# VH-VL binders against Probable inactive ribonuclease-like protein 13 (RNASE13), part 21

Target 1, 136 residues: Probable inactive ribonuclease-like protein 13 (RNASE13), of Homo sapiens (Human) (q5gan3)
Amino acid sequence: MDIKMQIGSRNFYTLSIDYPRVNYPKGFRGYCNGLMSYMRGKMQNSDCPKIHYVIHAPWKAIQKFCKYSDSFCENYNEYCTLTQDSLPITVCSLSHQQPPTSCYYNSTLTNQKLYLLCSRKYEADPIGIAGLYSGI
Below, E stands for the ipSAE of ESMFold2; O stands for the ipSAE of OpenDDE; V2 stands for 0.75 times the mean of E and O plus 0.25 times the DockQ between their complexes.

## First folded at step 11 (VH-VL; framework fv_recibokibart)

Design q2 (at its last look DockQ between E and O 0.03; V2 from the best seeds 0.00; counts 0 for: pae E 13.3 > 2, placed apart)
Fold by ESMFold2, look of step 11:
Structure q2 (fold): chain C 136 residues (1-136), chain A 120 residues (1-120), chain B 108 residues (1-108)
Amino acid sequence: as target 1 above (136 residues)
Amino acid sequence: QVQLVQSGAEVKKPGASVKVSCKASGYTFTHYDMHWAKQAPGQGLEWIGEINPKGGYDNYNQKFQGRVTMTRDTSISTAYMELSRLRSDDTAVYYCARDLGWRGYEFDYWGQGTLVTVSS
Amino acid sequence: QIVLTQSPGTLSLSPGERATLSCRASQSVDSDYLHWYQQKPGQAPRLWIYGASNRATGIPDRFSGSGSGTDFTLTISRLEPEDFATYYCQQYGDYPLTFGQGTKLEIK
């Protein structure tokens, strides 16, 4: 799945917010393999998304960042904001050590600021993640 | 501020069961996983298993599967570990530990330990 | 399962000396999931280093961790009397979670 899959408040919440973070059984071979397998199966998508972000913070805290969004992200046709605080995030990255047809993911847990996509209506809910703040 | 307070020492006979409690305070109990570890006298630490207190998902070290049961009561922020069919090599200190989770699954707070002695 | 082998088993040194404690994994462990604990007799373990190299809250700068893959090291640049304890490495990279057997750091 791509950024369009993440856009939309309802889909964003269900696919990108996991608070408190769930520990999956080992049969999924890590957090991301379990999550991405569920997501791909539900959406009947044969593609292997290269990257997916999951935020481990309360929904209300995430909503707060979009209340004062101060920029328009033209490439997404949505408002966006850099979060004021670092957030606990799992980065699911497609593994290059296995054939692409296996859709095997590495899980990296980090604490970083991120660029949230916010509804074009002011004070509307977060609807996606544009990326991580890589300058820090 | 974060505290894990375990139940007191116990003396048991072989074949009996023991249930150790771990009461959490100073944080939201359902937001973190709880782990249990064993330390036999003069020995190192051995992981027994984990429980997610929100959903009740548990996962045990295969060495203890069939003899260990982990439960919790979220209304009193308390985790439990029950070990059945006790043997002499179950004599150990048992610790509960909080899993911070999102920072790489380290155990940042530990209970004081519960000594279980299995004596014939 | 991933076996963590610590060396030496016992390290006898004097205050002021440099200590180097080794932890070797039987297979690669992502350094974000390799941790160190300190334990004194009669006490619970305490988180000391997390993610191979990050000091836990309140841990003095004389402690440093390093390593990746299968080889990890805990270094104490200048031993203080309170540093004499047993140190365990622990991995959370694969189930079951495992600890090393410990390195006892004792006064010579």
Scores: ipSAE 0.006, ipTM 0.527, lowest interface PAE 13.3, mean pLDDT 81
Fold by OpenDDE, look of step 11:
Structure q2 (fold): chain C 136 residues (1-136), chain A 120 residues (1-120), chain B 108 residues (1-108)
Amino acid sequence: as target 1 above (136 residues)
Amino acid sequence: QVQLVQSGAEVKKPGASVKVSCKASGYTFTHYDMHWAKQAPGQGLEWIGEINPKGGYDNYNQKFQGRVTMTRDTSISTAYMELSRLRSDDTAVYYCARDLGWRGYEFDYWGQGTLVTVSS
Amino acid sequence: QIVLTQSPGTLSLSPGERATLSCRASQSVDSDYLHWYQQKPGQAPRLWIYGASNRATGIPDRFSGSGSGTDFTLTISRLEPEDFATYYCQQYGDYPLTFGQGTKLEIK
């Protein structure tokens, strides 16, 4: 695995894996608001992403899903896979009511299968989440 | 103001261990990876390794692997580098450096350095 | 590992002159992952150029970086007395991270 792929996996781990689920200090306005503030700080990006997924499961439990990723997600230009198991996740959705200088999010905790982006076709690491499995 | 303040100079005997600390301030410690570098007297820089703020993605230069241990205490925004089984060629100034991250992964801030002298 | 070779080892020039420092990589490095640092005696290195061609905050415009692939250059258009120091290139393109051996820019 080249360094770019490794960095992608590391970034995914840092920004999208929270196990066990962290309780932010009282100064944070909810889980997602705190997390997304952390994310924006880490990325040094002031943009407000519309949606972000956080997985609350051990890293090793997530990595195994990318062992075989023979499907290609064209929209992401990456290999992808559907998790065989439902995972506990927090969905952070951008609120429609926004002050011009802040990003506020709604939080939804759920258990769902999800589409993982993988660093390569086989023996890969997760590098992102394409979306949630709707069952359709 | 971002600052990285390292522990003071150390004098050690061969075979001993040394643990250098790097206290960060002026920024959110957990937002950035921390690197360590070695500079022998009158020589260039050598990368030792890095720690990830959440752990799990620590990376070491295999040249030092087996003798170096990097840790962190997030409660006091401090990173540690421990080097064991010291030998004379470990005599050097050791630096911690903050990894800026998403841009080019450059080291934008450095500690002042810690001189470690290994002599019999 | 990626070996970075800097040249010359020592560069002796006078204030007002143009300085050209080279950094050659043993294999191709993405420009975004090639950086330069300045170091003066008794001090820690300081980020100078990042991503091959971007000046760090506060760096005078007399400094410029260029290059791609395996060949990178740091240029100082008109040397000032405070510019005399050792300059190191560094790559984050592959593990282990590596530095060049440095170019010492000294006063003639």
Scores: ipSAE 0.147, ipTM 0.772, lowest interface PAE 2.5, mean pLDDT 92
ESMFold2 (binder alone), look of step 11: mean pLDDT 93; pTM 0.950

Design q3 (from k5 with heavy chain G55S G101T; at its last look DockQ between E and O 0.10; V2 from the best seeds 0.00; counts 0 for: pae O 8.8 > 2, placed apart)
Fold by ESMFold2, look of step 11:
Structure q3 (fold): chain C 136 residues (1-136), chain A 122 residues (1-122), chain B 108 residues (1-108)
Amino acid sequence: as target 1 above (136 residues)
Amino acid sequence: QVQLVQSGAEVKKPGASVKVSCKASGYTFTHYDMHWAKQAPGQGLEWIGEINPKSGYDNYNQKFQGRVTMTRDTSISTAYMELSRLRSDDTAVYYCARDLTWRSGWYEFDYWGQGTLVTVSS
Amino acid sequence: QIVLTQSPGTLSLSPGERATLSCRASQSVDSDYLHWYQQKPGQAPRLWIYGASNRATGIPDRFSGSGSGTDFTLTISRLEPEDFATYYCQQYGDYPLTFGQGTKLEIK
């Protein structure tokens, strides 16, 4: 297992890919609140990220977008690509209606093109999401 | 219908290694984290570590770090725990347990294997 | 690491009585990540209560869980013969995951 797979791609696959999207169990307090709690526990991080994206598409399909990557995203120091198709995603956004320290998230399911971060290293695997494409 | 079936009891000498298997059935193996726990005779439970079968991410209790390795084979829905440099106080029943992650729960262990007795004696 | 201290170590009661089992954490644990398991001799543990207060599937109404912060309780309103076992609390609030040492509930 290479270092990229252990650090970037493994985390991305674990935290940002959920296909098929899971039905909520009884007593579950919302998709994003559950996911963001899991993420904080696995990463041992008390920070409450402002936004997080989850893609609901097969991993192999997502990997193929990075095979066609053609741009470098300076702010992330990684290659990036705009997905050719809109993808079903859940946007987990930190709620402004509660204190930020509560780590309470709103969940929004949407269908959007997005910018994938693709590893600069060998294989160009997806390692993150830079944001959504806001075309007019 | 969910089942976790572990490999049989083992007797080992100090300094040897043991590899315990946990075969999952009745659910999608890659959707749930797998944990391992130790229970020494007459004692309580101690968490050893976890593995995410989807990504291979593993995380160990520091007490076992350097002696434990967790792996999986997704083609046969099987998780493994290997413990090396065995000592007499490693004599215990070892359990695998499925984690009800954010996908379907609050990180509780809803199904457990039957346990594997490992005896370390000289 | 978060230490879970269960009390009492052994609780001797008769069927029909009320049982109260305590689990105290060395630091605050989000109640969503505090769970209880039942274990009978020669058997694997079984999930009993999750998220401090939610009964697992098939667990009778006589079992209830409560608590927050550092103090958690498992209550059995009226003991049945099948309830005599060892009960463990477990936290998933911080790594390493830890269990309490157990409370053995036995027939007087």
Scores: ipSAE 0.014, ipTM 0.642, lowest interface PAE 7.1, mean pLDDT 84
Fold by OpenDDE, look of step 11:
Structure q3 (fold): chain C 136 residues (1-136), chain A 122 residues (1-122), chain B 108 residues (1-108)
Amino acid sequence: as target 1 above (136 residues)
Amino acid sequence: QVQLVQSGAEVKKPGASVKVSCKASGYTFTHYDMHWAKQAPGQGLEWIGEINPKSGYDNYNQKFQGRVTMTRDTSISTAYMELSRLRSDDTAVYYCARDLTWRSGWYEFDYWGQGTLVTVSS
Amino acid sequence: QIVLTQSPGTLSLSPGERATLSCRASQSVDSDYLHWYQQKPGQAPRLWIYGASNRATGIPDRFSGSGSGTDFTLTISRLEPEDFATYYCQQYGDYPLTFGQGTKLEIK
């Protein structure tokens, strides 16, 4: 396995997998803000990503979806697959109002199928999320 | 401030096992990979392996495969490196080191533990 | 595995002089995956240069890294007394991770 892909998988797990899901009081809006602040720090990038997804499922349960990727996502230059199952996820969306030195995010918890990026076509590891499935 | 504090020196007999600890502080332990390196007296550095504290994923240098086991206790932000079936040439200072990586941009081993001397002698 | 060969093994210079340390790889290594560490006796290594040419935090401007492919260089424009130490190159381009054997920079 390519070392870049392996590192990508590890970082994906670090930044996009939260299992078991951390529980916050109702109305708490700091989940995404905290995570995204850490992410920006780690990446040493001050830009505010528009969207980020966090999956609340066991890693092994997510890995199985990358056993075979039937598609190639050209926009990401990676193999990708649609998860067969809906997964509990938190969607962090960049809010419109942004202070000059910070990024604020809205958090949405939902259950949806994902377009998962895989490290290779076969027997791969998840390395990212291309987006949510919007089909019926 | 980021700190990696390792356990104290060890003296072992051939055939025994040693388990070195590395306690992390000043950062989120589970968000960074931990590496281990060996340095024999007066010699250079040798990579032993790595572990992701969150997932438990580990990867070892095949030279140590079968004798090394890396683990972690996230509750106390501590990584462990156990080396079994010790022999004289395992005498060395062992280091833990933090890895800051990202898929598209990263740098390597930005913080090191102070080292743990392991002496293997009959 | 990727073998990193450093030269010279020992470099004897005086403060104020220019130091040039070489690291040659047995196969091509992406610049982003080549790093340098400084180590003094009785101390742990310290990250010095990452990605072939980027100084780590707090590293003086007199240090510079360059190179690509199989040939990499660490340069100290004007040696200070605190610069005398052993320097190791290291690659993270492929497993297993490997280090050079080190160049000992000693005071003449």
Scores: ipSAE 0.012, ipTM 0.630, lowest interface PAE 8.8, mean pLDDT 89
ESMFold2 (binder alone), look of step 11: mean pLDDT 92; pTM 0.942

Design q4 (from k5 with heavy chain N52Y; at its last look DockQ between E and O 0.06; V2 from the best seeds 0.00; counts 0 for: pae E 11.3 > 2, placed apart)
Fold by OpenDDE, look of step 11:
Structure q4 (fold): chain C 136 residues (1-136), chain A 122 residues (1-122), chain B 108 residues (1-108)
Amino acid sequence: as target 1 above (136 residues)
Amino acid sequence: QVQLVQSGAEVKKPGASVKVSCKASGYTFTHYDMHWAKQAPGQGLEWIGEIYPKGGYDNYNQKFQGRVTMTRDTSISTAYMELSRLRSDDTAVYYCARDLGWRSGWYEFDYWGQGTLVTVSS
Amino acid sequence: QIVLTQSPGTLSLSPGERATLSCRASQSVDSDYLHWYQQKPGQAPRLWIYGASNRATGIPDRFSGSGSGTDFTLTISRLEPEDFATYYCQQYGDYPLTFGQGTKLEIK
């Protein structure tokens, strides 16, 4: 596998996979704020992403979805696939735009199918999330 | 300033294990990956493996697979490399090195520990 | 694995001379992931050139890196006494990461 694809995969694992999900006290609303602060620090990027998805499932369980990608996501210039199963995810949505020092996020925990970006068409690794499945 | 300080020299018998530590300071430990390299006396450098702050995506050189274990203690900003079933050809200086990949995109090793000499002899 | 072969093994020169060090890869390496390190006896390696052609912080401009594909070069335009050391090339283009065997630059 191309090294850039491997880097994409491990970055995705680092930033978008949290299994098992970290537990916080009841009423704590800082999951996304903490995660996104880590992400920004890790990447040395002061920008505030509008949205970020975190999957709470074993890595190997997520990898299986990229064994075959039957679609190509033009907007991402990557192969993509719809997960056959719903996955537990946390959606982090930006609540304050581009503050000077900190980014503030709302967190939503849900179970949904995902459009997963894959490193290649066959026997690939996940490298990103294009979005949530909105179908019924 | 960024510093990587490794544990002191070790003398071991064949078949024993050694655990080398690498304490980081001057930066956020969890924001960078850590690599380990081996340098036998008078020889070149050999990559052993790397650890990720999150864990679970560590990479090892197959040459050391099964004998090397890399861990970390984030509370004290310290990385560890343990090598088991030591043999004479494991005698070398072992280095930890910070990976600047997330920050730079080139993934160069910008800071190195001072090295730890491990001597394996009967 | 990607094998990096450096040449020559030993280079004997005098201060003021030009030094040319070669690093050849067994397969193509993205220039962004080819790096050079300097090491002196009893010391840890130090980052010298990154991404084939970028000098690390504090590295004098008499050092330059070039190359692409399978052939890379480190050049020292005018050697200074402190430049005599062993230089290693290293690739991050594929796992396992690998180093060249090194070129020892010694004083003639």
Scores: ipSAE 0.387, ipTM 0.836, lowest interface PAE 1.6, mean pLDDT 92
Fold by ESMFold2, look of step 11:
Structure q4 (fold): chain C 136 residues (1-136), chain A 122 residues (1-122), chain B 108 residues (1-108)
Amino acid sequence: as target 1 above (136 residues)
Amino acid sequence: QVQLVQSGAEVKKPGASVKVSCKASGYTFTHYDMHWAKQAPGQGLEWIGEIYPKGGYDNYNQKFQGRVTMTRDTSISTAYMELSRLRSDDTAVYYCARDLGWRSGWYEFDYWGQGTLVTVSS
Amino acid sequence: QIVLTQSPGTLSLSPGERATLSCRASQSVDSDYLHWYQQKPGQAPRLWIYGASNRATGIPDRFSGSGSGTDFTLTISRLEPEDFATYYCQQYGDYPLTFGQGTKLEIK
């Protein structure tokens, strides 16, 4: 999902938080294809974002990272923070191995720190994910 | 085991409002959309709208826009549908249904409530 | 909005016969988002076929679904007494979500 789409949405919690991570029935097309299709259908948005992140941690824990944020990210016009801890995350990336019209996504589980965008207006609630920590 | 238990039958006068509840159990309420459908006596099913309990996203069939409000209380895993300015053609059974959404990939309605009869009469 | 037209409206058959129920959409529907429900009088609908061709949990293999684009079919290879009910198709391809008007499968 594009950062601007995340920031302009009331639904960051809905689109980027899944805790505990759901287990799908055998034969399911993959975690990310379900999520990205839901987002496109519900939002009536035909874009196929190249990347989207889903955090598998309790909302309260994620909110807490933003309560202690001390940085302002000018290119996003919001406060931001690097999470103190690595979090279990699914990375949804647009597949290069399917027809471009399919909007087909690969799902990759990882544990990484991430850059949260935190609202400057509403009790510092998390409103987006700028990226993953690359480690140095 | 998944259950959707709806509130009991209601008898209302024209112009009143009704609020139907749907209590979910056996699954994580906040992770699945809840839909509402109408079935008038002897007739088929008509979609009213949906709500996603985690984020509160709601979306209504335009036919009911302005008279329907969907809410939820996540602390008791309960969805609500309120229909205002009732008229005689609102007499129907109202169902809640769970949408498996992107978690299944097909968006099928796999569990339904037992239905709530709302009767609107003078 | 996408209109689903089911035919026939009523289908009268005997146990042991093959039933074929049709659902035609006014616009193309991705088959992944075309579903079938069974409803008996006084009961809530039950998911029967999802994604045009996949049987829900516990649904006998005498039921099969097929179709794509605008034309979808539910087939029962050999009718059992418990199969007599009303069947609805439903689409989730575009808002508003819509159901067909139903096909009542009744005993001859």
Scores: ipSAE 0.006, ipTM 0.573, lowest interface PAE 11.3, mean pLDDT 83
ESMFold2 (binder alone), look of step 11: mean pLDDT 94; pTM 0.959

Design q5 (from k5 with heavy chain H31K G55S; at its last look DockQ between E and O 0.08; V2 from the best seeds 0.00; counts 0 for: pae E 8.6 > 2, placed apart)
Fold by ESMFold2, look of step 11:
Structure q5 (fold): chain C 136 residues (1-136), chain A 122 residues (1-122), chain B 108 residues (1-108)
Amino acid sequence: as target 1 above (136 residues)
Amino acid sequence: QVQLVQSGAEVKKPGASVKVSCKASGYTFTKYDMHWAKQAPGQGLEWIGEINPKSGYDNYNQKFQGRVTMTRDTSISTAYMELSRLRSDDTAVYYCARDLGWRSGWYEFDYWGQGTLVTVSS
Amino acid sequence: QIVLTQSPGTLSLSPGERATLSCRASQSVDSDYLHWYQQKPGQAPRLWIYGASNRATGIPDRFSGSGSGTDFTLTISRLEPEDFATYYCQQYGDYPLTFGQGTKLEIK
């Protein structure tokens, strides 16, 4: 059995998929500040990632896009595919006004097609998001 | 209504294993981490570890590493903690607790199980 | 690991009095990840204060929390009979997660 493939997909599923999307009716923190704090704490990462994407769709639907992937993305050394449909996503972007010692993120909910990374080594499961499609 | 209902009290011999269950209801089980804590008689609380029910990622206090295993069954919304090679100082009440995590932004333990007494004696 | 030291260990007071419970951390803890729980004998802990200063749902406004860095305080402005219990602080700032040893608030 291939433990590495399951661990890779598990991290992507944990950190980049949230369906249905959680709403913060009374929290002091925004969606992205909560998520990015979790990522940094659980992954023992002190860096402030500049951007992170969260998909608000069922995992099984996301898996299907990679089943028929049609391109290889050299920069990532993985197969990739453009999703056929726009998906609801949250874009977590590092704020330009944040102090250097604390990460602060803007949360933007949008509906966009994505470039998914599909494992070249493991049954084509989704393992990441390379970026958003801008048709403009 | 959120509830965490734990399995009943256990009496065990030294060297045995115990598996405590924590059945969740009233919320989406896979959205929140589950934690376990120990409270020896007359003593304070000690964190044992956590599990993410969605991914199965587990993380243990080093004090218990090698003797504790946390698992879950998402089909019945139940978390488990198994402690092996039991010793007399494992006698304690064991609690499960829900971590609101990044979705609240505070990581507070907002609901606790009623506790499971494990007694280890010869 | 971050050690949380609560003081006093036992606090004996009468209803109507003001209680001040201290929690000191061995290193700085982000106040967002410092929480307080109340526990009565034979019962599970109950979330009381989260993020150092926010009252959990249904907690009376006579309870207030404050602090940052290494020093955190739980204050009860006027004690009611139901407030006599053990209070634990807990940190989620670094692994392993830790609790203070507790302050037992007893009726005098």
Scores: ipSAE 0.012, ipTM 0.607, lowest interface PAE 8.6, mean pLDDT 83
Fold by OpenDDE, look of step 11:
Structure q5 (fold): chain C 136 residues (1-136), chain A 122 residues (1-122), chain B 108 residues (1-108)
Amino acid sequence: as target 1 above (136 residues)
Amino acid sequence: QVQLVQSGAEVKKPGASVKVSCKASGYTFTKYDMHWAKQAPGQGLEWIGEINPKSGYDNYNQKFQGRVTMTRDTSISTAYMELSRLRSDDTAVYYCARDLGWRSGWYEFDYWGQGTLVTVSS
Amino acid sequence: QIVLTQSPGTLSLSPGERATLSCRASQSVDSDYLHWYQQKPGQAPRLWIYGASNRATGIPDRFSGSGSGTDFTLTISRLEPEDFATYYCQQYGDYPLTFGQGTKLEIK
């Protein structure tokens, strides 16, 4: 596997996989704010990403979806596949109001199918999330 | 402050195994890949392999493949490198090093352990 | 694998002089993934230059890195006594990761 692809897979796991999911009190809205703040600090990037997805499932359960990718996502220039199963995920969406030195996010916990980016066409590893399945 | 503290020097017989530890502190252990390098006496550096502490993904230099095993204990932020079937030419200082790739995008080794001398002699 | 060849093997200079260290790769390496490390006897390597031309934190501006493709250079404009050490180049462009054999910068 290409070194960049391997790096992409490792980074994806680090940034987008949280299993088992960290537990917070009901109604807690700090999950995404904390995560995204951590990411921004870590990357030394002041930009506020519009959206970020976190999957709460074992890595092996996610890898199996990239065994074969029959589609190519041109926008990402990567192979992609729709997960056959719904996965528990947290969606972090950027809020409208943004202070100059911080980013605020809304957190949504849901269970649905998603489009995975795969490192190659066959026997690949997940390297990203293109989006969620809308059902239409 | 980021620190990588390795286990002490080891003296082994040929055919034995050695397991070197690298305890990380000052950062989130699972967020950065850990690499291992070998430096024989008076020689240069040689890459042994890497491990992702979160996923457990490992990748080894083929030169060491079959004899090296990298593991980690996330509960104590410690990485391990085990080398088996030791030979005299395995005598070297072994280093762990943090990969800053995810953070920087350059994938440089920004922090190193102090090194562990492993001596293999009959 | 990508072989990195450093030259010269040993460089003998005096404080105040200019030092030029070469690192040549057997095949092209993305400059983003070519790094330099300094090592002194009995110590671990220390990151010195990353991405071919970026000084690591705390590295004096008398150090500079340049190059692309297969030819990379580390330059010290005016040597200080603490600069005498062994310098290694390293590539993260392809597996296995590899280091140069090192250039020992010693005091004349």
Scores: ipSAE 0.015, ipTM 0.660, lowest interface PAE 8.1, mean pLDDT 90
ESMFold2 (binder alone), look of step 11: mean pLDDT 95; pTM 0.966

